# Ledger of designs, part 10: VH-VL binders against Small ribosomal subunit protein uS3 (rps3)

Target 1, 230 residues: Small ribosomal subunit protein uS3 (rps3), of Nanoarchaeum equitans (q74mz4)
Amino acid sequence: MASKVIRKFIQNAKLTVFSQEFIRLYLRGANVSKVIIRQTPIVNRVIIYSARPKMISEERKAHLAKLLELKFGLEKPVIEVLPIENPNLDAHVIAERLAMGIERNIRAYRRLAQRYLETIMNAGAIGAEIVIAGRLSGQRGKTWRFKAGNLRKTGTIGQFELDRAFNIAYLKPGVAGIHVTILKPDAEIPDIIEFKSPEEISIEEIEKIDKEIAEKMKKYLETYLLAKQM

## First folded at step 20 (VH-VL; from d3 with light chain D52E)

Design e6
Fold by OpenDDE, look of step 23:
Structure e6 (fold): chain C 230 residues (1-230), chain A 122 residues (1-122), chain B 108 residues (1-108)
Amino acid sequence: as target 1 above (230 residues)
Amino acid sequence: QMQLVESGGGVVQPGRSLRLSCAASGFTFSKYGMHWVRQAPGKGLEWVAVIWYDGEEKYYADSVKDRFTITRDNSKNTLNLQMNSLRAEDTAVYYCARGPLYDVNHGYFDIWGQGTMVTVSS
Amino acid sequence: SYVLTQPPSVSVAPGQTARITCGGNNIGDEEVHWYQQKPGQAPVLVVYDNYERPSWIPERFSGSNSGNTATLTISRGEAGDEADYYCQVWDSSEYHYVFGGGTKLTVL
């Protein structure tokens, strides 16, 4: 029974991912950032975040709904389109814009990458990276990497919410993959010493490091608690 | 106006050390990879070293590897080249040059300094 | 190491078109950049990314790259174009920047 439930879960997860990608492809040019699919017993909701919500007409919504039902078995989905707050800090938006820009002028790939990095950084990003992989020049596929700001690759990056997106530019000589990574300004950099309230400090952990400091902290905590009662 | 100004060149004996400096102005220094390129008298251009915009990565030509050290101070808009164990073949005009904006590879040099002459002679 | 080969010299009459070649193995797959250097001066970027030109460089300067040869073309050659020209690429295998040997252009 556990195996069947797991399989169903995996299948649903896969369907969700594929449907999201389908939506992004279908709405190419609308700068879709995020797609959320919520399935309830009563109604299926598809929430689309876009930098260009006006490009998604009611007709397009209706058509998309039908396609989702037909291709993915999403019964009578209700499509909602919401704007995004800052398109210049959205990796998906930037990736799509860059892809489309390169499609219009393949020779401008460097200039476009530079421009969009400037845009990202000017929007307040801590760091950003654009990677373009494909046949932009010559017969051999190459990778171009552009970096700005501080993208600390330190092992602790796993704790940082990096905004990552992938898009494809369809070119005459082939395709180019575009990867965009943005470290947003509100990303909690672990090096920001958040002063834990004395109440949140595990004295036991401190004791493992330094017994003297632990004793001092205990005294401090006692004093702090007394002061709070006063 | 965007400018690079090299300094620190001079005449030194073989085996000695010299430190070159490049002062950048007119652009946001921290956004660019920076390079040293040298040219021996009457010879062609030879790339020496690169340092990334954040100083995290450095690469050197084989001819100078383990002898030269490239560094930068983004707060001072300064590029440096520490040259140790100098040889006669290191005699050249040394140019600092700016790489493309945000580019970490496949780069060109769009801004050059006037160069500083380094002569290694006994 | 990646090697770029240039002719040591090219001569052209005033008003004629000069072509400076840069040879390299599969150079057509690389991004080639070109520099002009006049006597006693620092190099100046004249063409980048095979075909692109800085805004301060005259339209007479153009670049092409295919197969094993990149070419810098200078149309309507002027006396002021007399200089050394260098091609340059980035070698991803060794993480080196490589220059050609340079070509002396004479406008005769």
Scores: ipSAE 0.858, ipTM 0.941, lowest interface PAE 0.5, mean pLDDT 91
Fold by ESMFold2, look of step 22:
Structure e6 (fold): chain C 230 residues (1-230), chain A 122 residues (1-122), chain B 108 residues (1-108)
Amino acid sequence: as target 1 above (230 residues)
Amino acid sequence: QMQLVESGGGVVQPGRSLRLSCAASGFTFSKYGMHWVRQAPGKGLEWVAVIWYDGEEKYYADSVKDRFTITRDNSKNTLNLQMNSLRAEDTAVYYCARGPLYDVNHGYFDIWGQGTMVTVSS
Amino acid sequence: SYVLTQPPSVSVAPGQTARITCGGNNIGDEEVHWYQQKPGQAPVLVVYDNYERPSWIPERFSGSNSGNTATLTISRGEAGDEADYYCQVWDSSEYHYVFGGGTKLTVL
């Protein structure tokens, strides 16, 4: 007989991951790194780390709070936006910047990937990898891999931290998936463990809230499934 | 400024071995995959082998597989090609060539050496 | 193995535009690179990724790629453009780098 406490833990973890990815999609362009959602008896806090915190206006915070309250079960959430220490070592920030850069100029994908990889390594990474998968020019989907440093190296001074992120470039021929992996020399503050089950996300429920976000989430799920082969 | 210089070519009998070296300067060698490309007299270009920037992966043309070994030493900025069991059809100018920055899949060869001649003759 | 086909030779009058073709099955799906090789010299990259030109290569050199044909275009042909030209792709199925047979450009 299954424990109700265990089932509630799993359900809450899935809701947390779903809410975090919704927030990243809603705030696309603000270079959101990590999102911490704390549900307490007194207050539901949403802490958003961003490399561009001024892009998240009070109006956008209020709208997002309403969306989280009405459709995600976070009653009266308090949204707080904080800056990031080093955006150039943050896989989420790099993946979003690369995705948006490719959207502006699809022919620059190689130059952009090389440039961002150089930026990551100059910021002190031990190793990094950028993988772009999709149809960037031809009819056949392809994979471009760029690597620097050593992703398997153990630390000399302290613990290593592996930072991974996925993002999507929305292009005329279709979408391209972008994976960024960064191996850092020092330990970062641990993030909440993300549960990876995007296939279980309900697009219909999101559409009741915001049709634009529903379409973006649908594309995210389709690209995520394709990217599992990366 | 950026330069690749091959050495080690010469005349050898069939079945013998020869070792080619390529010295790199003017760029950060360890950021690039490196290749060998050859050209028989009066003929076109033929790719021979590649080694990744970190030496972890190596790939060879079918014509040289199991006879040639590509290696690199990033501390000395050198690329090497060990050629065993040489045949007359291996007679060619051998070029050292640089792949694109950080790229481990696709690629072009943007910097070439001037080549070293290998002649396999009885 | 993927095969690239080039004409053995192409001639152009000085000041005119030369076009060198590289044929391959569905080559429009590949990233095509082009090299110039003058007699007694090493090859030089002139076009990469179908359309891109290294900064030291004159804008007279350009590339296109569609369907089964990639084309290197050299505008305002000069005697200094006389050389052999090779196209090249990466064949992911065998992890091989494949060259065309080469095209000798003559400027009359």
Scores: ipSAE 0.780, ipTM 0.914, lowest interface PAE 0.7, mean pLDDT 85
Fold by ESMFold2, look of step 24:
Structure e6 (fold): chain C 230 residues (1-230), chain A 122 residues (1-122), chain B 108 residues (1-108)
Amino acid sequence: as target 1 above (230 residues)
Amino acid sequence: QMQLVESGGGVVQPGRSLRLSCAASGFTFSKYGMHWVRQAPGKGLEWVAVIWYDGEEKYYADSVKDRFTITRDNSKNTLNLQMNSLRAEDTAVYYCARGPLYDVNHGYFDIWGQGTMVTVSS
Amino acid sequence: SYVLTQPPSVSVAPGQTARITCGGNNIGDEEVHWYQQKPGQAPVLVVYDNYERPSWIPERFSGSNSGNTATLTISRGEAGDEADYYCQVWDSSEYHYVFGGGTKLTVL
């Protein structure tokens, strides 16, 4: 029965993506980039790359490990936090910084996007794009697009990586979606490990543990689906 | 000092062509979208065309579409406007203008040249 | 082709506040920019994004935008403010940049 195998594979992939996004939401402010889950017979390693590793205390690691075990089925998780080499070329880091900056001053969205694009290009990117979608100035949702360099040079230059991230600015009138795309000269190929016994994500069970994170995950999914129509 | 200087204006008969140039200095030209805006004598401002910072996208007002071509040379910090099949209603002062840094939509014009006069008459 | 409507002229007494309007269908949803043009000169940006000023523009220039009307306000009007004023938006439907017809401000 090929359909059963395919459905299980799809469920495992969705659980892995949502567990990675859950970790980024839970650790918001610590500038989390890559999250790698490596399974061994003895221990499940959760490797979290951060631009601000000091903000991830042992207390928060313990709480996160418990959440991962209870609702994501990761038995005996060991959380390791490592620094990242170049935060200014990391789409996840930039998207979070921009989202939090807009939350502090919604009128600064253009200046912040321009500043972060400058930062990205000065760090050596071949090209970059920042897209902000939402209600920032009027009643109608709009899309603002900022571009630098060349995102279309694939066949002219050797191997390179598109680093893409999405984040949400939580604003009084609602939310604004932020897409960051960075084209780098070369790429690291990350190891992505799925859960041994994947479990459907239960937002209701996460709400029992952390209501704020559950609400953010609901809005993340809603905004993500809207952004995919773009 | 940031500066835009237009050249290439003059008097020409209807149906003929002219090429305008705009020389940029004092800023990183290749980070900005560039525009042409015109003003007929005694009239208001009319946007003519835009070219993206990298030259890959170009957009034109309906009144000049298919007759005018906007181009740029980022190695020489120059913006150009090739104006073909000129008409009397194209008579105007032509300004080059700079768009916002990195912004490819929702833009304003923060730096303007002094303009160059184009007169189309027989 | 989005249309912006401005009064052809506005007069203000010295020291008084001038208000120049820019009308458009649902213009409150747009980012409105304002330009000053003195006789024989190129335009100068005075307000952008509805209410922001370039750092070299004095605080007596301000903007507002709601509903179908955007307004440029110049407090304590002086002779040096005599100029034509244009509003401008970006029309995303056609990827066009649209100016109003202009308003001549006279300080009597």
Scores: ipSAE 0.762, ipTM 0.904, lowest interface PAE 0.8, mean pLDDT 84
Fold by OpenDDE, fold request of step 25:
Structure e6 (fold): chain C 230 residues (1-230), chain A 122 residues (1-122), chain B 108 residues (1-108)
Amino acid sequence: as target 1 above (230 residues)
Amino acid sequence: QMQLVESGGGVVQPGRSLRLSCAASGFTFSKYGMHWVRQAPGKGLEWVAVIWYDGEEKYYADSVKDRFTITRDNSKNTLNLQMNSLRAEDTAVYYCARGPLYDVNHGYFDIWGQGTMVTVSS
Amino acid sequence: SYVLTQPPSVSVAPGQTARITCGGNNIGDEEVHWYQQKPGQAPVLVVYDNYERPSWIPERFSGSNSGNTATLTISRGEAGDEADYYCQVWDSSEYHYVFGGGTKLTVL
């Protein structure tokens, strides 16, 4: 019985993921940020967050509902479309915009990446990265990497809430994958190594961690204070 | 106006050291990878070194590897090149150059300084 | 190391089209950039990413790249176009930037 329940759960999870991806694909161009599917015994709700909610007409909603029912077994889903507050800090929105931009002009991939990084950074991001992988400039697939701000790749990144998104540009010579990573300003950065002035460093706290380092810091502080008096 | 201004060039003997500096103005320095490119008298362009916008990565031409060190100070909008163990073949005009905005690879050089002459001779 | 080959010199009459080639193994798969250098001056970027042109560069300058040859084309050549021209790529294998040997363009 436990196995059946687990299987059903996995199946439902898979269906949810596939349905979300389907919705994003179906509503391509509407800058979909997030899709939430809530299934209750009474009603199935599909909540779509979009930077361009007006592009999702009532007709499109109705059609989407039918497709979801047919393909994924969502019975009479109610489609709700909500706006997003900061589209310029949304990795999915940026990825889609970039993908579509490249589709319109494949040669503008660098310029577009640069522009969108500027947009992200101007919106207050701590850091951002755009990676484009595909066949843009030749027969061989290549990867272009653009970085802005402070994206510390250090092992502690796992603790950062990075906004990540992937999108595909469909091009005449092939396809290009677009990866967007954004470190938002409100991200709880656990270890901001604030370089404390030597005067702000608690030697006592260091002594609790490493006595040798504490002694070195004490000497450094003495030297620092002497230098400050000169 | 966007500008790069090199300084620190001069005449030195083989085996000696020299430090070049490049002052950037007119753009946000911290957004760009920066490069050194050199040109021997009557010869072509030779890439020397690159430093990423945040200073985290550095790459060097084989001809200068382990002898030259590229650094930057984003707070001062300065690029530096420490040249040690100089050789006669290091004689060249040294240019600082700006890479593409936010680009870390596949780059070009869109802004160049006027260059500073380094002469290594006995 | 990746090698870029340019002809040492190209000559054109005023008003004619100059074509400067840059050869490299599968260079068509690379992003090629071009620089103009006049005597006693620093290089100037004239074409980047094979085909793109900085806004301050005249439309007479264009680039193409296919197969084993990249080409800088200068239409309606003027005396002011006399300079050395260099092609450049980024080599991902060695993380190096590579220049061609340069081409001296003469407008006769």
Scores: ipSAE 0.873, ipTM 0.948, lowest interface PAE 0.5, mean pLDDT 91

